# Designs tried in a protein design chat: miniprotein binders against F-box protein At3g56470. Part 4

Target 1, 367 residues: F-box protein At3g56470, of Arabidopsis thaliana (Mouse-ear cress) (q9lxz3)
Amino acid sequence: MVTRRRSKKKKKTKRKKQSSKEKEKYQTFINLPCDLLQLVISRLPLKDNIRASAVCKTWHEACVSLRVIHTSPWLIYFSKTDDSYELYDPSMQKNCNLHFPELSGFRVCYSKDGWLLMYNPNSYQLLFFNPFTRDCVPMPTLWMAYDQRMAFSCAPTSTSCLLFTVTSVTWNYITIKTYFANAKEWKTSVFKNRLQRNFNTFEQIVFSNGVFYCLTNTGCLALFDPSLNYWNVLPGRPPKRPGSNGCFMTEHQGEIFLIYMYRHMNPTVLKLDLTSFEWAERKTLGGLTIYASALSSESRAEQQKQSGIWNCLCLSVFHGFKRTCIYYKVDEESEVCFKWKKQNPYENIWIMPPLNLIDLPLFDHRI

## First folded at step 2 (miniprotein)

Design F2a (from F2 with W21L K22E Y25W Y36F T38S)
Fold by ESMFold2-Fast, scan of step 2:
Structure F2a (fold): chain B 367 residues (1-367), chain A 81 residues (1-81)
Amino acid sequence: as target 1 above (367 residues)
Amino acid sequence: SKYTITVRIEGLSPEQLEEFLEKLWELAKELGLEIFVSIDGDTVTIRVRAPDEETLRKFAEEVEKLAKEMGYKVTVEVEEK
């Protein structure tokens, strides 16, 4: 019905582009200033950052410098029935398939510093395997039970690398076997069992400041000092609520953390006071992100508070009848779930990729 | 399949029990089986991951034979859990 008068505004748009200008603009993109290049690359997930590093030397230098703040562990799945491995990059939320025929018959036992510890139950062969270089470092044979846990102190490229396994063969005795790099045979030590009578097995092993920390399924914490050949059970137990759905122990820069997961409650995060040997509950990870799997864990100090992985627990576990990867924000008490169908939860492990990954056989395109 | 073998032994010293367990591991190795052993007093509980029931039965028979040859009085019970 009623028309209102509106003030006139001049609008003039010119929408002609020349093809030569578009080609010049494309070439200029390759020669961007370092600061602008770093801004662009900082928005790329690790996988794309690695691929971008192959473009030219300037991009390579920018990509490598950003990997310090953008590197996250990869999740590896393996099959017991074939030599297939599936990598999951949580930054991309994508999978890729790899084939490692050299690992035929092997199962994964532990992961640390970019290396996997692999065991063949048919041959009793142990080997360190680097999935990024395909390097293999064989170790002396050792018979192990299916549920027996193993750990190592650092990369096998170091002469200080120490393999460790612990088992309770009798209710009275603990048996510890260790292997130092370049030794001829495994060393066996037997100690009086000071753990509670009804413990079943060791669930988690971490190495920190020259000592192996071993957590039982009943919450008892024991330590083994290989330099002193000393075994001790620490007093007390971590406070936990009933109905835990998973337990993960990790080490970061000399600090020991313990996480209890629950089906219907928020996780409990605990830190060990190495002076008093008491566990204290923490409401934040202080920017730390913990990547947890049944056999071992990785941790990373996140530098950006606005990062999607700041103060985060990242897990690969069964949730009901399906495998679920869970991102849990400790300080926000919120979670994001990723779902896929896969095998047994003991057939996956987190591993930290190296910074110069593009130069490795893993990225040789064979198709 | 996953199976549990429960072995009840009486009157063993710790040294005799460890000798039995060492021979048990050699037997599991010979049969290509994954086992986990836990001890509570006189009760040895063996959890076995076997590819089939026939291999498990063979293992149970050899465990009873081993215990008898070592002079132990033992009862073996086999359950699928």
Scores: ipSAE 0.000, ipTM 0.187, lowest interface PAE 14.5, mean pLDDT 68

Design F3a (from F3 with K33E K93L E97Y)
Fold by ESMFold2-Fast, scan of step 2:
Structure F3a (fold): chain B 367 residues (1-367), chain A 98 residues (1-98)
Amino acid sequence: as target 1 above (367 residues)
Amino acid sequence: SKVVILVEVTGDPEELEKLWEEIYRLAEELGVEIYVTVDGNRLEIFVEAEGDPEKVRELAERIKELAKELGLEVEIIVTSDPEEAKKLIEEWLKRLYE
């Protein structure tokens, strides 16, 4: 960036000197030994890592390797301004601004496999959006209640992609709507409501091994199997302590975890036994780091115990009038890593960058 | 005994929020168990009630009066017939899809 207050002659001389220094730095950087190259690349934020991967094959291989090992989810804050978004990268603890005019009027519903599911409540339009490629995949319109949750099974580029939503119409009935990518219309199924009467909303939905798991605000867990058109409420309730003020459900490699937040104590982590459907408290995550938000969660496995992200919970919460990212080590004290702008908890979501980022339009200059 | 109440309202979302909160209070006062679904997009409230039929009818009338006081346009349908209840639910679900 050049300052606008300097004279044209001084600005030209400064720009040429800076350009010469930038060129010299670039040549020095390219001539680094492989071990020093990896050290430098490991300290680059994801944006710069992506750019570095375009320099040459050696850098590409180093960048892709480090990206696979050290890539963390991005937290996207959806501004109430139509095309303004703020990105937080927890690995570099840095913010940046993004512009997605194509998402004007849309709210975020779910995130999975690098794709966002977006909904426009004024037009009833439903849209898959990939923020890394800017690809848009429109879906058939669907009317939804304001707080109604929605999920999908996998990327919309797959013919097996299934859209799912669930709502309670009355005490006696659960309504489930599904859409397969090649269907003419939404499929509606109505099931008897076997949930507690103190239930008034579905808070979290995760997809695992062909089944949608749905968590209510009271801690009831239900499952929907789309292949069998089967709905069931699972027995038992997760044990929670008084003063719970937040709940997150996540899936990692077929395992389901539940996180309870408290005002006066560290979060509790529970794991579901898929055979008995009983919840068991966990004191360790075996190196897993969970990134949780109100609408969706992401996870990352870390095998090195000396890593700063070993056995961590990274929770996007609304604290007072500011959004806060809170890091909790499951076996240590909690840390507050950053406080953000005041926003509704439903206006943020974690998204996992794709493992292969080399095919992004940034390298083709075609957009 | 079960009774289905369909309440359709139009108006300010802030007044709709007040109506939703008061419906729970009124149901508690009358000893009627309810389940309320609030739809901010269509400004509709769907209430399913279970209790003494006279108390449920009283709840419906008090909801109607409160909605008028809040300046909301309201239509209420109350039935204790299971066949009529099923038809109301099916017609409401059909409207949600178009």
Scores: ipSAE 0.000, ipTM 0.226, lowest interface PAE 15.2, mean pLDDT 67

Design F3b (from F3 with K33E D39T E91L R95Y)
Fold by ESMFold2-Fast, scan of step 2:
Structure F3b (fold): chain B 367 residues (1-367), chain A 98 residues (1-98)
Amino acid sequence: as target 1 above (367 residues)
Amino acid sequence: SKVVILVEVTGDPEELEKLWEEIYRLAEELGVEIYVTVTGNRLEIFVEAEGDPEKVRELAERIKELAKELGLEVEIIVTSDPEEAKKLIELWKKYLEE
């Protein structure tokens, strides 16, 4: 019995070693063509990369690997006049027209972790929507004003997902409504308004390290901590040069950034010191690229300084009936590249696509 | 559905005293239930009202008109959510304590 167990153990080890050697030889043979194919496939734009992934398993693996390396946030345009949707990949300068009947009557409120928060002002319904999987997660109804801002903390598939909205009903008070996963109803909290007595509106909301940061149209920054049920208005305001024509607040890995756009000068980038709550101008992002729109932002850390999107701002802007995606390099000499199309006015928002695009219902081998 | 209004009025204490007595009369006339809290130290009054939405809104408009005639500053909160009104009243009471 013990002799048989020893013999089987030694035989299994020998077979396992033989299988491992044959597997290594087979993988080496497959990897050599894959490395060569990656050099060719790296020259293909995203649409052609998706087509190439349909050729065979080896090409599929090479194409997916390159998409993982080169995946950037995508810009979604929502028509205000119809239910048409357009996805724009700024890295490849490619558009994809989509139709989502499940979003009929909804407007976009926020984007985070590949999910959109949608609101129907006629039915008061809230809906999480994933445009890549087409998954829908409905939420309890909530009445909101037309210009009221809303945010969430993370994907609705998480039990820690928190919905958040803030409004000023009167000159003296702020009302905050929150919804946690598996709650039966919205929680309402009311706080003394310590902003100015001018009915300030909230323009940007970002979530970082368990806290919602809320920026007003006057540049005041407030924070809400849902765990402590705590509202605080931070001292000071970001320095702003005259003639600003756009403002974006963004979050990356616990750091808060503020971007001011100007008609006749390059944008300025400010970073919040979380200890002092003072804003300081930055002339470099340390390899970070920020993708900003009025309702939400995304960010990506670039691996190489030689990349055309290293230390870059990618800003979605409306100019009348024209939509533009504007690229600025934060380095000493600013470069500006404009792409625009004459279209009806659109709401727009950045979204991060998943790393695996091939097995998703949004994409087939014909796109 | 029930509608709750919360009214904050500030100004001269003598004019505020005239206003809250008239508010009680108007609420009785309109069939709206109200609860009034007055503070002379803050020059503020809070009026809680519950009843028929149409009558509650009529009361709110008449309070605004009367406050203006008396030279008082008025702000009115109308909520469909009684919990919002309750939290606002609780916050206001805490604000007045100290």
Scores: ipSAE 0.000, ipTM 0.238, lowest interface PAE 16.3, mean pLDDT 68

Design F5 (from F1 with W20L Y24K Y35K T37E R57E A60W K64Y V74I E75Y I76V K77T E79D)
Fold by ESMFold2-Fast, scan of step 2:
Structure F5 (fold): chain B 367 residues (1-367), chain A 81 residues (1-81)
Amino acid sequence: as target 1 above (367 residues)
Amino acid sequence: SKVTIRVEVTGDPEELEKLLEEIKRLAEELGVKIKVEVDGNRLEIRVEAEGDPEKVEELWERIYELAKELGLEIYVTVDEK
C-alpha cells in the first residue's frame, strides 16, 4: 500500500513543534560517542580545537584531553612596523594573526611558564604579559642596553617570581640586577669579573634549581645564586666543533642542555653534569623535545616513542641562518625545515600555551 | 669599538652632587664623553667612549668605588656597538 509521506495525520500526543525537534537533534549531535568526538576533534588544528571546546562541556572535556596529549609550544612573531603578532603552530604548520595594543612600543625579552617579559626602550617600562589571558603585571622601570638579556624564575603570579639581568660594566666588573615581585626597588650586586679581560656579552640565561646559568658569546658559563648572593664562573667550556653558527641553552626538570648549530654539519647536543660542571655530548635526548629560540627555550617530555617530535630539536632561526624553523631528529640525524617571514631572531620566541584554553578571551568569537 | 655605559645612581642629593662633580672631572681627564640626566634624587649618567675601553674601565672603577664610599645605590648597563 502506497501511503503519501507528504501528508501526516496530526497525532494527539505530546507537543511536536519544529523548535523542539531541532533541539532534540542538536542535543543528540552534541552527545556523540566519545570515540567519534575524538576522531573529529583530532583532525582539527589547535585553533579549531579551541573553538570546538567552546561548544559544550562534553566537547570541552574531549578537546582538553586531546590538548594534554598533543599540545606543543607556539612560536610568536613580533612585527616592529605595526602592532600585529603572528602565532605559528609548527605541528600543524598554521599561523594565527593577533593584535595586542597593550604591547605597543614593547619588545620581547624572555618567555617562561606561559608568560612573556616585555620591555619598552622609550619609556624603560617592564611588563609581564600573558597572551592567552591578556593579563598584565607591570614592573619597576629599568634602563637596558639594546641586546641586554633578561630572565625570570617562574610565573609572576607566584610570590617566588624573580627577575634577573646581568651585564659587563667593564673588564673588571659584572653587574647583576634582581627584582622580587613585591620589592620596592631593583637590587644591584657587583662582582669581580672572572671572565676574559675584554667585554663579554651574555647570550643565554636559564633558571634551574634556584640558580641562574649565564652563557657568554665566548662559551664561558657562569652562575648566580640569588639566595646566597653568589656569582661564580665555571672553569670548563663546552666542547664545540669549529664553525658554529649559533648556540641555544635550555633547562628541563633540573637538567641543562646546550645546542651548537652549524651551517654544514649536524648540531652538537651537550648536557651539563651538575656535580662536576663538565659538559658531555649526547646522542639522544631520552624522549625530550626542545624548542629553542634566541631569547628563551621551552621543553617537553614525549610519552610516545612514535611521536613525530620524539627526540627532536625545534629551533627558531639564529642570526646568520636563512630565517627558517628547523625540526632536527637527534637519533635519526635528519631535519625538516619550515619557512616563515624573514624576521630578526630577537623578534620571535617560543611560548607554552596552557592546557585549559577554553575560557580565555583570545579565542572568544561572538557569532 | 664604541662602548656606551649608562649609570643610574640613587641616594642623598648632597652625596649625589659630590659624585657628579668627580664624574665630570674624571671624564675630562680621560677624554670620555658623558651626558648627565637628573631626576629628583636619581642621578643618571651616560658615559660614551670611542675605541678605548681601558679608559672607560678606569672611569667606571673610580665612579663605583666613590659611590660605595658615599653610601649610594648604583645601577649600571653596557651597550656595545
Scores: ipSAE 0.000, ipTM 0.243, lowest interface PAE 15.9, mean pLDDT 69

Design F5b (from F1 with W20L Y24K Y35K T37E R57E A60F K64W E73Y E75T K77E)
Fold by ESMFold2-Fast, scan of step 2:
Structure F5b (fold): chain B 367 residues (1-367), chain A 81 residues (1-81)
Amino acid sequence: as target 1 above (367 residues)
Amino acid sequence: SKVTIRVEVTGDPEELEKLLEEIKRLAEELGVKIKVEVDGNRLEIRVEAEGDPEKVEELFERIWELAKELGLYVTIEVEEK
């Protein structure tokens, strides 16, 4: 695998030219006393914190310490008509429009550790893409059906990165394909199909503690352990109300959560018991904020119970003709999600931004 | 709904020819439409099938069983329409 990165010197030169207006804007604050500097920085949204961190070393150190606590996932929207994407920061409710010619013809498959897995259905090319650094890591070709799901275990910069996909290609067999970094070709493993008769497809995949958990549209959960080459269909089924029109599965610190969405009623929140493999309904998220998107979701443990995002689902919605998101409080049963609509899975996905963003300005960037 | 399944089979060219002839026979028997491409350089065949989902599934189950008996490597990919 060959990654082509721009030299640090070239990135610094480009960054300096693009950020000159921001430097001018913050020039008056460089010589502030420490107490005033900390007060100003603590009131900056994440986008402005990143901007401020480029001004000088003292500001950089203060901004980075605040980012460790306050960094939240960003939402990416993909254009169907061109090679553009939009980055949305829910903390600031602001968009940034970007173009990347190498994304032409690609659709998103999965997001993890600040990286996207992209797939071109016309060329069968797979590409890891980092929207913050614009680094690309091409992978061996693979044919995938339109609704086929794919996941990966960690960032492609690691030699332990594993690509994974699963299909029921006949009613009698499950086919699993995996690829480790620097392998010559995809590995194929085949297992007897022990899923329900009305099985259609896998909708959700999460990686946790060395295994892939795969959920079907019928509620069947299976796991694949790549180290053992082991596939097992788990006996439990999640309890859900009729008329569910979407689900989200996420992992947080070894725990697996499943959320069923409804057009006119409150979501069902479930947690997997990893000993019994039974689903248990929860009335709260236990302080988590879940950033839900169809192909993959992000989760954060909120430290302050008084935070407005404590026990919330963050979902992409339209208000008028603008894309934004809502925070749905899981604890409040009087509220209904009647304004939420199931979205095209390839239109948007949550991604964690890196803590060090000074190498690439994320505002007013034009290609 | 109709299902189009693409099957890639790799291995010994003599065994691939045996599989190809059997695939044609089974598709005719089951009333499934197939398109076949042969890549001699990679020693692989690609089969694309369209028809009644139940009959298409039966075809690929039989292809899978036969390929396994012939010691061939099988990769199957699905596109549901």
Scores: ipSAE 0.000, ipTM 0.232, lowest interface PAE 16.9, mean pLDDT 71

Design F6a (from F1 with T4V R6F W20L Y24K T37E E44V R46Y E75I)
Fold by ESMFold2-Fast, scan of step 2:
Structure F6a (fold): chain B 367 residues (1-367), chain A 81 residues (1-81)
Amino acid sequence: as target 1 above (367 residues)
Amino acid sequence: SKVVIFVEVTGDPEELEKLLEEIKRLAEELGVKIYVEVDGNRLVIYVEAEGDPEKVRELAERIKELAKELGLEVIIKVEEK
């Protein structure tokens, strides 16, 4: 509401190179009543919503507000033959092929807040990469085992960004390494290993309310608080199920969810009670949609029950020798299979696109 | 081209655990990504090459020999894409 300057210049931007018929449709669209405008904008694909946001300030504000509500995570696939990637929007069933030579030799480790954490096993170089802006932020080198998991707390553009990994697990001790923004070197901490004496590897890591939650292959949950330098294994009966095609953990607004995927069976969804440290099965997500892959997950809240993406799971799984993304509605028995060629459990990852996409190379900016 | 290898191993749980530990070590040595499922006394392994399909084939052959030494039954299936 506080704007003293409304210029008569640049209030409306029109597409160039439109046919006269398309120009007529576009002008009619711009002149819609406010109530009808909201309805029409809500039905636009993300690309068209971005273009609509360039029309004027009123449309920009409306489009950005709807992006906050309606923007879904995208799936990134990494090619093994060259420096190419495929970015896939599952809501529109459209892909975009990009070439990033700066990521040659790197493998993906984690995704959060629109950033990827990349690792080069030949040089031991760690790199934050933003596929939407192509910004690179190199980090201090660190040797990592091939299947070692790493996570970060927030975008590397923040001074509060924290890198976290578990570098060694022995029968008696666990070694954790962290890197804080502006630190001179990696910090190493050693704690007693309180996990069960069975073979334990870490499958999933999520950051929530200042804490890293680490899930093992046996279903045990461990917690690392970097502010207190505190490590603990949470008490309670860990959920363990044989024959799982995947185990996915996600965080949404302080809540921790666990998903077990069993081949052709319906997935099981569990929620952590942070007071009792027990997992409780949930038959509904209350409008939440979870996007899960082997290395990280994203989530999105839906408020409208009539939405096709209300209360859903979108899981990247290996299914009958084929790599595919499976879509499930939690409160129904229906399944929609989305098949993506050339993906595997360790070479695709979900990423949340930024809300301001107007200056990004992913879209044709001819208006 | 991608090579996907599906390995099914059946036998004594203690010997399966020894095999799994060795497979992880070999996969790291060869630069190969693996995904593992455990179903009772049966171990299911999904294997993909990181760039080199012949490394995946080498891992499969070493798994077969090690399982034989441990007295485990092994079935290997290969899909090439």
Scores: ipSAE 0.000, ipTM 0.196, lowest interface PAE 17.1, mean pLDDT 68

Design F6b (from F1 with T4E R6W E8Y W20L Y24E T37D E44L R46F E48T E75Y K77E)
Fold by ESMFold2-Fast, scan of step 2:
Parts: C-alpha cells; structure tokens; sequence
Structure F6b (fold): chain B 367 residues (1-367), chain A 81 residues (1-81)
C-alpha cells in the first residue's frame, strides 16, 4: 500500500526530471558557467524558478539562492461571482486562475507568512488557509462586523500564533479580542476609548516586536501588547491627512512605514520614529520593496541597485472605482499603472510564497 | 466657506463611475469649487467644497438624489472647516 504509492511518486519525479533535462540539452543550459546560469534563472518568474529547482543540484542551488533574495509576493484577487481566484505576479505581469472550493462563502481578512485568514460571515467560522499547500486550520467562531479588521502574529502552525481584532461597539470603549492558536476560547479585553474621534474606524493592523500597531482612518496610531494586556494611543500623527485613494502600513525588520496617496498624486512614504512616535517622510527605501493592499502588506530587501525593484512600491489601489496595481519607484518618482477588473476593496491581498516548494499544488492547475 | 463631504457608496461599479463623473458636473453647474478624491478601499468619495453655504448644501442634496436615481446606496457625512 505505502510501498506502491511511494513507487508511483518516485517514477513521477524521475519522469519530470528527465523531461526537464531534455529541455536543458536542447537549450544548452546544463553546461553554462555558474554566473550565466544565475543570470538565466534570475529572469524566470517564481513559478518557473520553483519548477527549475527540481531539475538538478546545480539548478536547485541557484534557484534557492535567488528565491532568498528575490522572492516576490503574489496578489490574490477574489471574485464575488464564483469560487474563482486570480493570481497576479508583478514581475511577469501575468494572471493565473485558480479554484479553491474549500473557501466557498469565505472572505479574506489578513495575510502573513504565507497564510491567509478567512472569515465566513454567514457561519461566523474562521479559517487559516495556505494556498501553496492547501492546508486548512479551522479556528473557533467569532461574530465580526462586515468591515472589521483582523490580524495574526505568525503562522498558525506555531504555538506563538495570536489572532487579534479590535473594534468600538460602544463609542466609550475599545473591545479587543484575541485567540492563541491552541487556546480553549477567545479572550475579550475592554479599554476606555482614548482616540481623537468617538467612532474611529481601524484601517491597518501590523505586528512588530511583540505588539500590534493599529492605524485609524484619521491617522491616529494605537498599540496593543498582548503579553501585558496593554492598550495605548500614541501621540504622533502624519504631517497631513492620510491619502483617501490608499493608506497602507507595513513593517520591515522592526521599522514601520506608512504609504498614502491622493487621487491624482504620487504615493508619499513615511517612516515612524519608534522613540518619538513622529512620522518622517522618506525619498528612498534603501533598496526595500513594499507590496501593499487594503488588508495586508509585504516587504522584501533588494540587494542589486540595478534591479527594477530597487526602492519600489507595488500597490493595489483604485483609480476611481476601478482596481489598479501600480508599480512606483520612490527615488525616481516614476509610476506604471496596470488595469484590473472592478471589485470590492476587501477582496484582494498580497501573499508571500514559501521557499523550496517543488510539489506546489498550483502547478497542477493549467491556464 | 470650506466643507468636507464624505460620500459612502455601495452598488454597481459602472453606476459608481457615473456618480463620480456627475458630482464634478453638478459642482460646476452650482458654481461650487471642489476637490474630489476617491478611497476605493472604503468605497468613499471625499469632496472638499468651497463656495456659498447654500450652494454647498444644495450640492450635497443633489449628490444624494443622483445616487438614488442611479440605484446606489449612499451615506453622507458633512464636516465644516
């Protein structure tokens, strides 16, 4: 039984490897010097890079090395009309269609460490979903308002995984609900509302250095420390109103960035001073690339200055009511826009694929 | 006077685009100077309006009526200064 399944798997892997080797022979790739091989592989999108890594040891080493320094997030776009999902790879400017029947009736809430947090408003069911492995981790039910934001600290496979949501059901109080991945039930904590406006909405949530940072629609920043059960509103605000066309908060290596833009203006990038809690504008990101959408953000450091993704923003934004993905170079103040189908703003999200995926289920889905 | 108008909208995207175009036309007809910004993440049209207070109020009412004619649901908040 097990031996028979194991034998079939080995034959499939061997057949796939032989097919790839034959392609290499015809294209003379197998005998390239390491520098030229790396150059060729660096021009492959993530999907083809993962596939190429299964060919032989030399290709595997080169592909993995490139993924460590050049991994790009995917933008997942959820259809309102069916269970179809569109993936956008900004490096290739290409779409791939997928079907996840296990997500029927769910809406996306947050993305982190290759996992999606999904919510069903009809059943109140919460589900962690990994689109790369198709693993599902159900969580205890929780009633949430339609546009209520959620976040988590790390992958649900960790005992340190913490689910977090914040709302103001009554104008006098902030209600925080948390769940540790292996806990018996949700924990509720209530704090006096000390925000500038009685009924502020929370737009962005980011986890950094053990705390959740929460940004309101007025630009007010608050933090929640789950280890201390501590809620505090910080004094700093952006120099001007956050952009109405898009407002995105992201974290990279303990640093917090705020990106906003107005309808006809280029994006503005701010960085939080963690000692003074003041925002300061930045005209360079030191090679950082930020991928942002309404519900979550990803960031990656780019080491090659000549790379097209040096100091870049990749934003899922709206021009009017049409969703667009923009690519913007911060230091050059230049922008490229890509058109998208019209959709609800809560229905797309950036996700970072994990490294070393050879048997990715998405390879079984043909366009 | 300066007035900020937040127009929260839901409905068909084609009709939302029509509403956006018509807001600019209505402001021109009423002699109200406006700056329009769109927050697609919140389904919000943000309008800053300058002009005669009665004309600005009329603009807000006309936006509400137009949205109904287009089959859209709207919620409008107005803040002065």
Amino acid sequence: as target 1 above (367 residues)
Amino acid sequence: SKVEIWVYVTGDPEELEKLLEEIERLAEELGVKIYVDVDGNRLLIFVTAEGDPEKVRELAERIKELAKELGLEVYIEVEEK
Scores: ipSAE 0.012, ipTM 0.424, lowest interface PAE 8.8, mean pLDDT 70

Design H3D
Fold by ESMFold2-Fast, scan of step 2:
Structure H3D (fold): chain B 367 residues (1-367), chain A 91 residues (1-91)
Amino acid sequence: as target 1 above (367 residues)
Amino acid sequence: DPRVEEKIERMLQKVWELFDRVQEIAETGNEDLARQVYEIMDEVLRLIQEMDRLQEAIREGDSETVKRILEQLKQLSERIRQLHERVKEIL
């Protein structure tokens, strides 16, 4: 009777009382125009995009579409210590740190079709590794020199996968080793060297239309046709301006491009004519974006035809004591999009993620 | 001299066969064995380079150069034989 205690301990929380203003705001948010909805959803990280896809059918479709169409190559940076890896997504301008204990002692050799080719110089083990699924496919051992280059033709899940390495110990002879799926051992072939006498290494390898194209440190291009066991040095020499500070070769849908980088001027972009084997300078990339790195490069066709297309080149280069990721417009000044810490150019590589990221658990730890 | 050039190409082929065998041994050996195998690999690679230099000298040479090259080929042939014997001992 006499006390101030009038509150019951029972909390009524079965239904949250929503204000008319909150209902109005919620209804407005669901009824956003498609253009504004896409703008809002495009700014969400993957975890929030998945949550947003549960709101309604329109949001679900927009979220799923964004997961599919915004797939660009990712840059992998390999740490010299603690087996840590950084993944950088240029489309989202996000990075994340990953640990792959299974790659301890391995160095990266090549990237293609979402797979990395890894080599352990202490055990001579070769390993295909998929960083998105963590699948491993071991290959027969092979002794290789530290700076020896290797490539493969397609994903190791394909029966047509071919491993390829080329080396020159002498200026007169080229040694090529290949491994075909289901072979008992590596195949070795020796050819006369028709390259410049003063070359000492192969810098870049691309696979196109059944043939490996090999670029030397002096700019000479050679081809190897494994079906014919044929080696030839192409007669065309790429024209370049003096003072180049980097050179990258890439393949896109059967076409081969060569890029010369300069410290104080726009890059020179060349395309190989596969009928004449002559290099022709290009003023535009025709809607292609090229992601260049020392061991391998990725490329993608235009993604925004409806919003206007710009020719863009995303490169990983050294600038002073810092490594930079630079977006180059062929007709405009270069812009710096990302700066890396000082490191070896062979400790990073571009890789193509799968089109659908929904079922990839390793991305749950994304920053 | 095409006969001398053919002899060099044949010797080069034998050296590449030796290189492949040494690589095979390195893949299955222990650390001490691997060090010895690397020393042999380095010697094989130097031998290949020396044979290429001799082939180039033949293309640019005269009769005195050819006589000098034939003497060097005898020395190289003996080094190849010694290398095969070293690989045989390591096995």
Scores: ipSAE 0.000, ipTM 0.193, lowest interface PAE 16.1, mean pLDDT 66

